# VHH binders against q9y6x5: the designs that were tried, part 471

Target 1, 379 residues: q9y6x5
Amino acid sequence: LPPKLLLVSFDGFRADYLKNYEFPHLQNFIKEGVLVEHVKNVFITKTFPNHYSIVTGLYEESHGIVANSMYDAVTKKHFSDSNDKDPFWWNEAVPIWVTNQLQENRSSAAAMWPGTDVPIHDTISSYFMNYNSSVSFEERLNNITMWLNNSNPPVTFATLYWEEPDASGHKYGPEDKENMSRVLKKIDDLIGDLVQRLKMLGLWENLNVIITSDHGMTQCSQDRLINLDSCIDHSYYTLIDLSPVAAILPKINRTEVYNKLKNCSPHMNVYLKEDIPNRFYYQHNDRIQPIILVADEGWTIVLNESSQKLGDHGYDNSLPSMHPFLAAHGPAFHKGYKHSTINIVDIYPMMCHILGLKPHPNNGTFGHTKCLLVDQWCI
Below, E stands for the ipSAE of ESMFold2; O stands for the ipSAE of OpenDDE; V2 stands for 0.75 times the mean of E and O plus 0.25 times the DockQ between their complexes.

## First folded at step 23 (VHH)

Design um3 (framework vhh_8dlx_2; at its last look DockQ between E and O 0.80; V2 from the best seeds 0.77)
Fold by OpenDDE, look of step 23:
Structure um3 (fold): chain B 379 residues (1-379), chain A 121 residues (1-121)
Amino acid sequence: as target 1 above (379 residues)
Amino acid sequence: EVQLVESGGGVVQPGRSLRLSCAASGFTFSRYAMHWVRQAPGKGLEWIGNIYEDDETYYNPSLKSLVTISRDDSTNTLYLQMNSLRAEDTAIYYCARHIWGEARYSAFDYWGKGTLVTVSS
């Protein structure tokens, strides 16, 4: 029987939550499997870009999902979570569920994972749910497990997405111990439900399961605001994305716009597109705007308004507060093994290996995950 | 203070048209993309469509043929034109302001109180 893999994402699950809170179900999961304590995600550290990096192994400049909000100046198209179904935005890369179906004539399944309800390269997941935040985790889990158990051709790759603890992180801030404890307990309970469901269906022993996240969360404050309107008139530019990485489309001379913004705040770096630091791998795509503003950790860029969020993400991907974790269990993985760090793009070649797929060219390094796998040599 | 106030709702017969308005205040309206959403009785929130600062529009594919969104920045007003109304279009209709960079569960930071549209014979 072909190997099966379930990829689960809990949005905005900061890596150090594992150290600061109790997760009895997740810890049990880890005890019987593997843990990567920190996953260095891609810049910018946002939901759509990082989820697509997980399933493509590519930096954002390469797969083309460079933000949650995008604009293409040539076509004048906009991208957001409300209008994310145009293949135009996704077709610069091939996600693993498409590869899974095309290379091996297998089926893929998806519950709410970004891009899974879009035909990419004229291929859509064999089974999927249109994104709907109102659908419960239970319903998503039920559908995924049903498809894993009763499909022909068999579902060999499945994705499952949940919006917490990101939503709560934004609302309460990651430093709110009382509220975040409650939220994270619920997340652990959902993991318990996941494991229980898999056991009940007889899938647990044979199914590879990865539990991960796309990014962390940092504490924000009303005392740490950067007001762009204090630096530049809004008539001089179009705002494509705002905080903590603002994407600026000048309406006047780019240099003039840059000069007005470059000294706006000591807590914000301003880059011309060509001057974006190489370490971000965030330069070589037309969807990246001519000027980007990058706020320091914990600072919020605003338009002469206060922010309602007490937590946010999207900052420098080298910051520990932006890092998620990865846990895995199944026949492909060791038991009781912990690893310090990998890059988020490393997940793709690992998943391809597990599924017996030939990976598309990617930025991941298979060698970084060898120690997690039972069939690989680990030095 | 940011305010969004929907109007134009009411009881209409099937097949009729209705135009909803959303009056915005307390912020620079022209700088924001705006959305229409609705909630039918006993159902979850459904996204209808949006309009960006440059007047580019996007619609829910299930509703595209039935709705048109427009804006007037001079009056800070958002509009939703609905045609050929059906019983299933009965819902509370909300306008909402877009928030940059947010994904999934909510891309809106401010909502109106909504206006009720009832389609019945």
Scores: ipSAE 0.709, ipTM 0.881, lowest interface PAE 0.8, mean pLDDT 95
Fold by ESMFold2, look of step 23:
Structure um3 (fold): chain B 379 residues (1-379), chain A 121 residues (1-121)
Amino acid sequence: as target 1 above (379 residues)
Amino acid sequence: EVQLVESGGGVVQPGRSLRLSCAASGFTFSRYAMHWVRQAPGKGLEWIGNIYEDDETYYNPSLKSLVTISRDDSTNTLYLQMNSLRAEDTAIYYCARHIWGEARYSAFDYWGKGTLVTVSS
């Protein structure tokens, strides 16, 4: 029987939610499997970049999805959540579902993981759902389990994406204990439903399941705003992305734009592209704009307007508030093992190992995840 | 202060064309991408398409060839041209302002109140 893997993301699930809220179903999942308490994600700590990093093992500069909002001056192409389907944006890397389904007697399935409805290198997930936020978790799960049980060639790699707790984290902020407790209980119930469905269909014992997330969430406030229009006239640049990492394409001399911005706020760092800190691995791609602005945790860059969000992410990836977790269960994984941290790019080579795939060149380190796996010496 | 006001809706016969307008005020229109979205009775929101500040357009694949989005920065106006209208195009049509850097959450920060289009003979 070929090994099978289901990769599940609950968007915006901050690692310390596990300690601060009740998760009876997720804790049972962890007890019978493994937990990585903190996953250090990639900068910028946004949804599309980090989901693509999980499935490629690459930093954002290397896979080319450098933000949720991008612009290419040569082709005049724009990228956003509304228009994310052009393979141009995705083709700088090969995600694991492409590699998987090109193997003999294998296919891949997807329920709305970013990029799975795009023909990347002329290859789209063998079974997929077009993104639609109104589709319930139950319907996504039903499609995934139907494909895992009933496809020829067999589905050996599947992905499942859910928008919460990210959406509620933006709306309420992570510090709203009453609303976040209600939201997180609903998510724990969905995890319970997932496990119960897999057991009822006979999949639970032989399917490897990873439950993870792309980033965390930090509290925002109306008294932590950086008004960009008070520092620079809008006619001097094109805005490609705004907050908390703004992407600035100068219309005038770049140094003049930099000088107008560098003292705009003590709560914002302003970088020329060549001066972006090396630890971000966020410099060597043409899609990264000549100037970026990086707000301090909990600060919001605005255009002379109030902010409607009470929580946000995208900040420095060294911040614990930006880190998700990873839990896993299945025949490849130990039972009852806890690990402190891995890098999010380490997930890709681990998944390739589980599936028996040769990884493409990547930034992950297989050795960081060896202790999670039953077939490895933990050294 | 941000305001988006749709107009040009009404009752039209099947097979006809209609142009909707969205008047924008309270912000620098020329720096923003703008969207059209519709909601049929009892249905969810359906994205129609957008236009960026450089006039580049993107469309819902199911509606491409039936719609055209344009803008006039001198009048702060967004347009939706719809052709070969069908009964299923009956909906409230909204103009919406793009928000940068969002994914799988809200793609828009300001909406108009909408304009109703009814396609009926």
Scores: ipSAE 0.804, ipTM 0.918, lowest interface PAE 0.8, mean pLDDT 94
ESMFold2 (binder alone), look of step 23: mean pLDDT 84; pTM 0.851

Design um30 (framework vhh_8dlx_2; at its last look DockQ between E and O 0.86; V2 from the best seeds 0.77)
Fold by OpenDDE, look of step 23:
Structure um30 (fold): chain B 379 residues (1-379), chain A 121 residues (1-121)
Amino acid sequence: as target 1 above (379 residues)
Amino acid sequence: EVQLVESGGGVVQPGRSLRLSCAASGFTFSRYAMHWVRQAPGKGLEWIGNIYEDDETYYNPSLKSLVTISRDDSTNTLYLQMNSLRAEDTAIYYCARHLWGEARHDAFDYWGKGTLVTVSS
């Protein structure tokens, strides 16, 4: 029987939550499997870009999903969570569920994972749910497990997405111990439900399961605001994305716009596109705007308004507060093994290996995950 | 203070058209993309469509043929034109302001109180 893999994402699950809170179900999951304590995600550290990096192994400049909000100046198209269905935005890369179906004539399944309800390269997941935040985790889980059990051709790759603890992180801030404890307990309970469901269906022993996240969360404050309107008139530019990485499309001379913004705040770096630091791998795409503003950790860029969010993400991907974790269980993985760190793009070649797929060119390094796998040599 | 106030709702017969308005205040309206969403009785929120600062519009594919979104920046007003209304279009309709950089669950930072549209014979 072909190997099967379920990829689960809990949005905004900061890596150090595992150290600061109790997760009996997740810890049990880890005990019987593997843990990567920190996953270095891609810049910018936002939901759509990082989820697509997980399933493509590419930096954002390469797969083309460079933000949650994008603008293409040539076509004048906009991208957001509300209008993410145009294949135009996704076709610069091939996600693993498409590869899975095209290379091996297998089926893929998806519940709410970004891009899974869009035909990419004229291929859509064999089974999928249109994104709907109102659909419960239980319903998503039920559909995924049903498809894993009763599909022909068999579903060999499945994705499952959940919006917490990101939503709550934004609302309460990651430093709110009382509220975040409650939220994280619920997440652990959902993990318990996942494991229980898999056991009940007889899938647990044979199914590879990865539980991960796209990014962390940092504490924000009303005392740490950067007001762009204090630095530049809004008539001089179009805002494509705002905080903590603002994307600026100048309406006047780019240099003039840059000069007005470069000293706006000591807590914000201003880059011309060509001067974006190489370490971000965030330069070589037309969808990246001519000027980007990057706020320091915990600072919020605003338009002469206050921010209602007490937590946010999207900051420098080298910051520990932006890092998620990865846990895995199944026949492909060791038991009781912990690893310090990998890059988020390393997940793709690992998943391809598990599924017996030939990976597309990617930025991941298979060698970084060898120690997690039972069939690989680990020095 | 940011305010969004929907109007134009009411009881209409099937097949009729209705135009909803959303009056915005407390912020620079022209700088923001705006959305329409609705909630039918017993159902979750459904995204209808949006309009960007440059007047580019996007619609829910299930509703595209039935709705048109427009804006007037001079009056800070968002509009939703609905045609050929059906019973299933009965819902509370909300306008919402776009929040940059958010995905999925937090794409809007401000909402109106909504206006009820009832389609019945």
Scores: ipSAE 0.679, ipTM 0.867, lowest interface PAE 0.9, mean pLDDT 95
Fold by ESMFold2, look of step 23:
Structure um30 (fold): chain B 379 residues (1-379), chain A 121 residues (1-121)
Amino acid sequence: as target 1 above (379 residues)
Amino acid sequence: EVQLVESGGGVVQPGRSLRLSCAASGFTFSRYAMHWVRQAPGKGLEWIGNIYEDDETYYNPSLKSLVTISRDDSTNTLYLQMNSLRAEDTAIYYCARHLWGEARHDAFDYWGKGTLVTVSS
């Protein structure tokens, strides 16, 4: 009976959606397992950085996926969602599926978790799907459950990724009760389908399942725009990332660019790289640009255009609106236990413990998650 | 206000070459990365490649030897050169404007209307 773990992410699932919307299937999952009400994520509260932090236990500066949009000045390489498969970007850390499948008699499976279709350290997930947003949740689930049930060597670690409620959160905003209720009901139905499928296949009693997310979502407005073109000529810098944390590569003297930006808006903080607050753990990587602009919650940095989004994320990781939740069920976890908060980097050493893996050096603290686990004494 | 207009499509014999254009207006073209995407009949969207403001290009590996993306910032025009066309290259071809900082959804904020390329004997 080797230990098995399925890690599931529903992108952009804000923690307080659990309080403000109905989730009968997720609540049944929680009732028979554990809940962490708020997970404090890493500073760039965006998809790629936080999904990689979950599986490495590292802050962004240490794992190298510092944003969804990056530029490496040494190699002159660009990174975006469309061109994310170069191992160069991912090789500054070792994600848990690589460590797992290098063990004797183990393999890993992946249904579209960021990075699982990349040969990181010349090692790609043993079974995987190339990213394709058109593939249904049902097909992703069918592949994952087939691999968990029919593989030699056995799949002991699997990941499953879904784009909602993030996509709808951007489109409608988290305060649109009518549209978000409909979206979140569909997600709860998918969680119900997940549990039912695992039960039907005989996996439910012996599989550990974590359901979590990378970040939340905050309301945006056309009344809360910061127009960069009003403050600085576009010829003075290269824009690496825009909103809500802009990454600025100066084309002229850096201090001159900083001075043009520092009074641009009272709703935006402007940092030279060395002045980025230490609590962000966001300084010690060449991919972090010389100047970053950090918009206040709900403010959008634009280039003399209206914003197309009604909701967004990427804001300061101290904001409750940026925090996801974590729920878990399985033989490793208590039943009916609720915990207030952990750090997103704490998930990695907990997963290593469940799987019997030696964690790589990381920023997580195993003690923060002990109370979730049946084999640990909880103080 | 932002507009992207593809042109250069039509019926082409297998083995021939074709150059598509995308005329951009309503924004500062030279500061944006731009993309080409296609959709074959009955199929999903297929990313072809992109070009950044510094002329760095990235391509779908399955198409890399068959396509070249270029840009002319003086005329606000994006180009797709396609060589050795095959019947399976029959599709509607779209240009799209890069959206910074998005992942796994809505990677493009503006699309063109597309231009149809039909490769047939």
Scores: ipSAE 0.809, ipTM 0.918, lowest interface PAE 0.8, mean pLDDT 94
ESMFold2 (binder alone), look of step 23: mean pLDDT 83; pTM 0.838

Design um31 (framework vhh_8dlx_2; at its last look DockQ between E and O 0.81; V2 from the best seeds 0.75)
Fold by OpenDDE, look of step 23:
Structure um31 (fold): chain B 379 residues (1-379), chain A 121 residues (1-121)
Amino acid sequence: as target 1 above (379 residues)
Amino acid sequence: EVQLVESGGGVVQPGRSLRLSCAASGFTFSRYAMHWVRQAPGKGLEWIGNIYEDDETYYNPSLKSLVTISRDDSTNTLYLQMNSLRAEDTAIYYCARHIWGEARYGSFDYWGKGTLVTVSS
């Protein structure tokens, strides 16, 4: 039987939550599998870009999902969570579920993972749910496990997405121990439910399961605001994305806009597109706007307004607060092994290996994950 | 203070048209994309569509043929034109202001109180 892989994402699960809170179910999962303590995600550290990097192995400039909010100046199209269904935005890369179906005539399944309800390269997941935040985790899990168990051709790759603890992180801030403890307990319980369901169905021993996240969360404050309106008149530019990485489309001369913003705050770096640091791998795409503003950790860019968020993400991907974790269990993985760090793009070639797929060109390094796999040598 | 006030709701017969309005105040309306959403009795929130600052519009595919969204920045007003109304269109309709950079569980930071639309014979 072909190998099977379930990829699970809990949005905004900061890596150090594992050190600061109790996760009996997740710890049991890890004990019987592997843990990567820190996953360096891609810049910007937002949901759509990082989820697509996980399943493509590409930096954002390469797969084309460069933010949660995008604008293409040529076509005048907009991208957001409300209008993410246009293949135009996704077709610059091939996600693994498409590869899985096209290379091996297998089926893929998806529950709410970004891009899975969109035909990409004229291919859509064999089984999927239209995104609906109101659908419970239980229902998502039930559908995924049903498809894994009863599909023909068999589902060999499945994705499962959940919006917590990101939503709560935004609301309460990651430093709110009381509220975040409650939220994270619920997440651990969901992991317990996942494991129990897989065991009940007889899938647990043969199914490879990866539990990961797209980004972390940093504490924000009303005392750490950057007001753009204090620096530049709003008539001089169109805002494509705001905080903590603002995307600026000038309506006047770009240099003039830049000059007005460059000294706006000591807690914000202003880059012309061509001057964006190479380490971000965030330059070579037309969907990146002519000017970007990058706030320091914990600072919020605003438009003469207060921010209601107590936590946020999207900051420099080198910051530990932005990093998620990766845990995995199944026949492909060792038991009781912990690894320090990988890059988020490294997950793709690993998943391809597990599934026996030929990976598309990607930015991942298979060598970084060899120590997690039972069939590989670890040096 | 940011305020959004929906109006134009009421009881209408099937097949009729209705135009809803949303009056915005307390912020620079022209700088924000705006959304229409609705909630039918016993159902979850359903996204209808949005309009960006440049008047580009996007719609829920299930509703696209039935709705048109427009805006008047001079009066800070958002509109939802609904045609050929059906019983299943009965819902509370809300306008909401877009927040940049959010994904999934909600891209809105401010909501109106909503206006009830009842489609019945």
Scores: ipSAE 0.684, ipTM 0.873, lowest interface PAE 0.9, mean pLDDT 95
Fold by ESMFold2, look of step 23:
Structure um31 (fold): chain B 379 residues (1-379), chain A 121 residues (1-121)
Amino acid sequence: as target 1 above (379 residues)
Amino acid sequence: EVQLVESGGGVVQPGRSLRLSCAASGFTFSRYAMHWVRQAPGKGLEWIGNIYEDDETYYNPSLKSLVTISRDDSTNTLYLQMNSLRAEDTAIYYCARHIWGEARYGSFDYWGKGTLVTVSS
């Protein structure tokens, strides 16, 4: 039987939620598998970029999904959550489900992972759900398990995406103990339902399951706003993305725009593209705009309006508040092992190893994840 | 205060055309992408399409040949042209203001009250 892998993302699951809240079902999952306590994600710490980094092993500059909002000046194309299906945006990399289903007698299934409803390199996931936020976790899980059990050729790689705790983290902020306790209890119950469903269907023993996330969440405040309209006339630039990493396309001389912005706030770093710190790996793609603005943790860039968000993400990827976790269970994984850190790009070569796939060139390091795997020497 | 007001709805015969308007106020309309969304009776919300500040448009593939979105920044007005109307196009039609940088969490920050379009004899 070929090895099978289910990759699950709970969006916006900050790593230290595991320490600060109760997760009886997730903790049982971890006890019988492995935990990576925090995962260093890629800059910018936004949803589409980090989900694509997980499945390609690439930094954002290398896979081309550099933000949730993008603009290409040559083609005049725009990218957003509402219009994310043009393969143009996704074709700078090959995600693992494409590589997987091109193998003889294999297919891939997807329940709403970013990009899985797009024909990337003319190849769309063999089974997929079009994104629709109103579809329940139960329905997503039922479709995934049906495909894992009943498909010919067999589904060997599946993805499952859920919007929480990200949506509630934005709404309440990570410091709202009462609301976040309720939200996170619901997430833990969904993890319990996942495991129980896999056991009932006879999938649990031979399916490798990874539960992870794309980023964390930090607390925001009306006392921590950066008003761009106070610093620069909106007619001098086109705004491609706003907060916490603004993407600025100058309409006038770039140096003049930079000079108007550089002293706008002590809580914001302003970078010309060539001056973006090398540690971000966020420079070498045409989709990265000539000027970016990077707000300090917990600060929000606004356009002379208040912000309704109490939590946000997208900040510097060195910040622990931006880091998710990774847990895994299945025949490929040790039992009861805890590991401190990996890079999010390391997940891809590990998944390729588990599935017996040759990885495309990538930024991950297989050696960082060897200790999680039963077939590897952990030295 | 951001305000979006749809108009131009009503009863129309199948096969006819209809143009909806959305009057915007309380913000700098010319810097925002704008959307049209509809909800048929007993159905969920259906995204129709959007238009960016540079007049680039994107459409729901199932509706692309049937609709055209345009904007007039001098009058702060968003338009939806619908052609060859069918009974299934009966819905409340909303305009909505785009928000930058969101994915899988709240796609729009302000909505109009909607305008009802009924396609029947």
Scores: ipSAE 0.767, ipTM 0.901, lowest interface PAE 0.9, mean pLDDT 94
ESMFold2 (binder alone), look of step 23: mean pLDDT 83; pTM 0.838

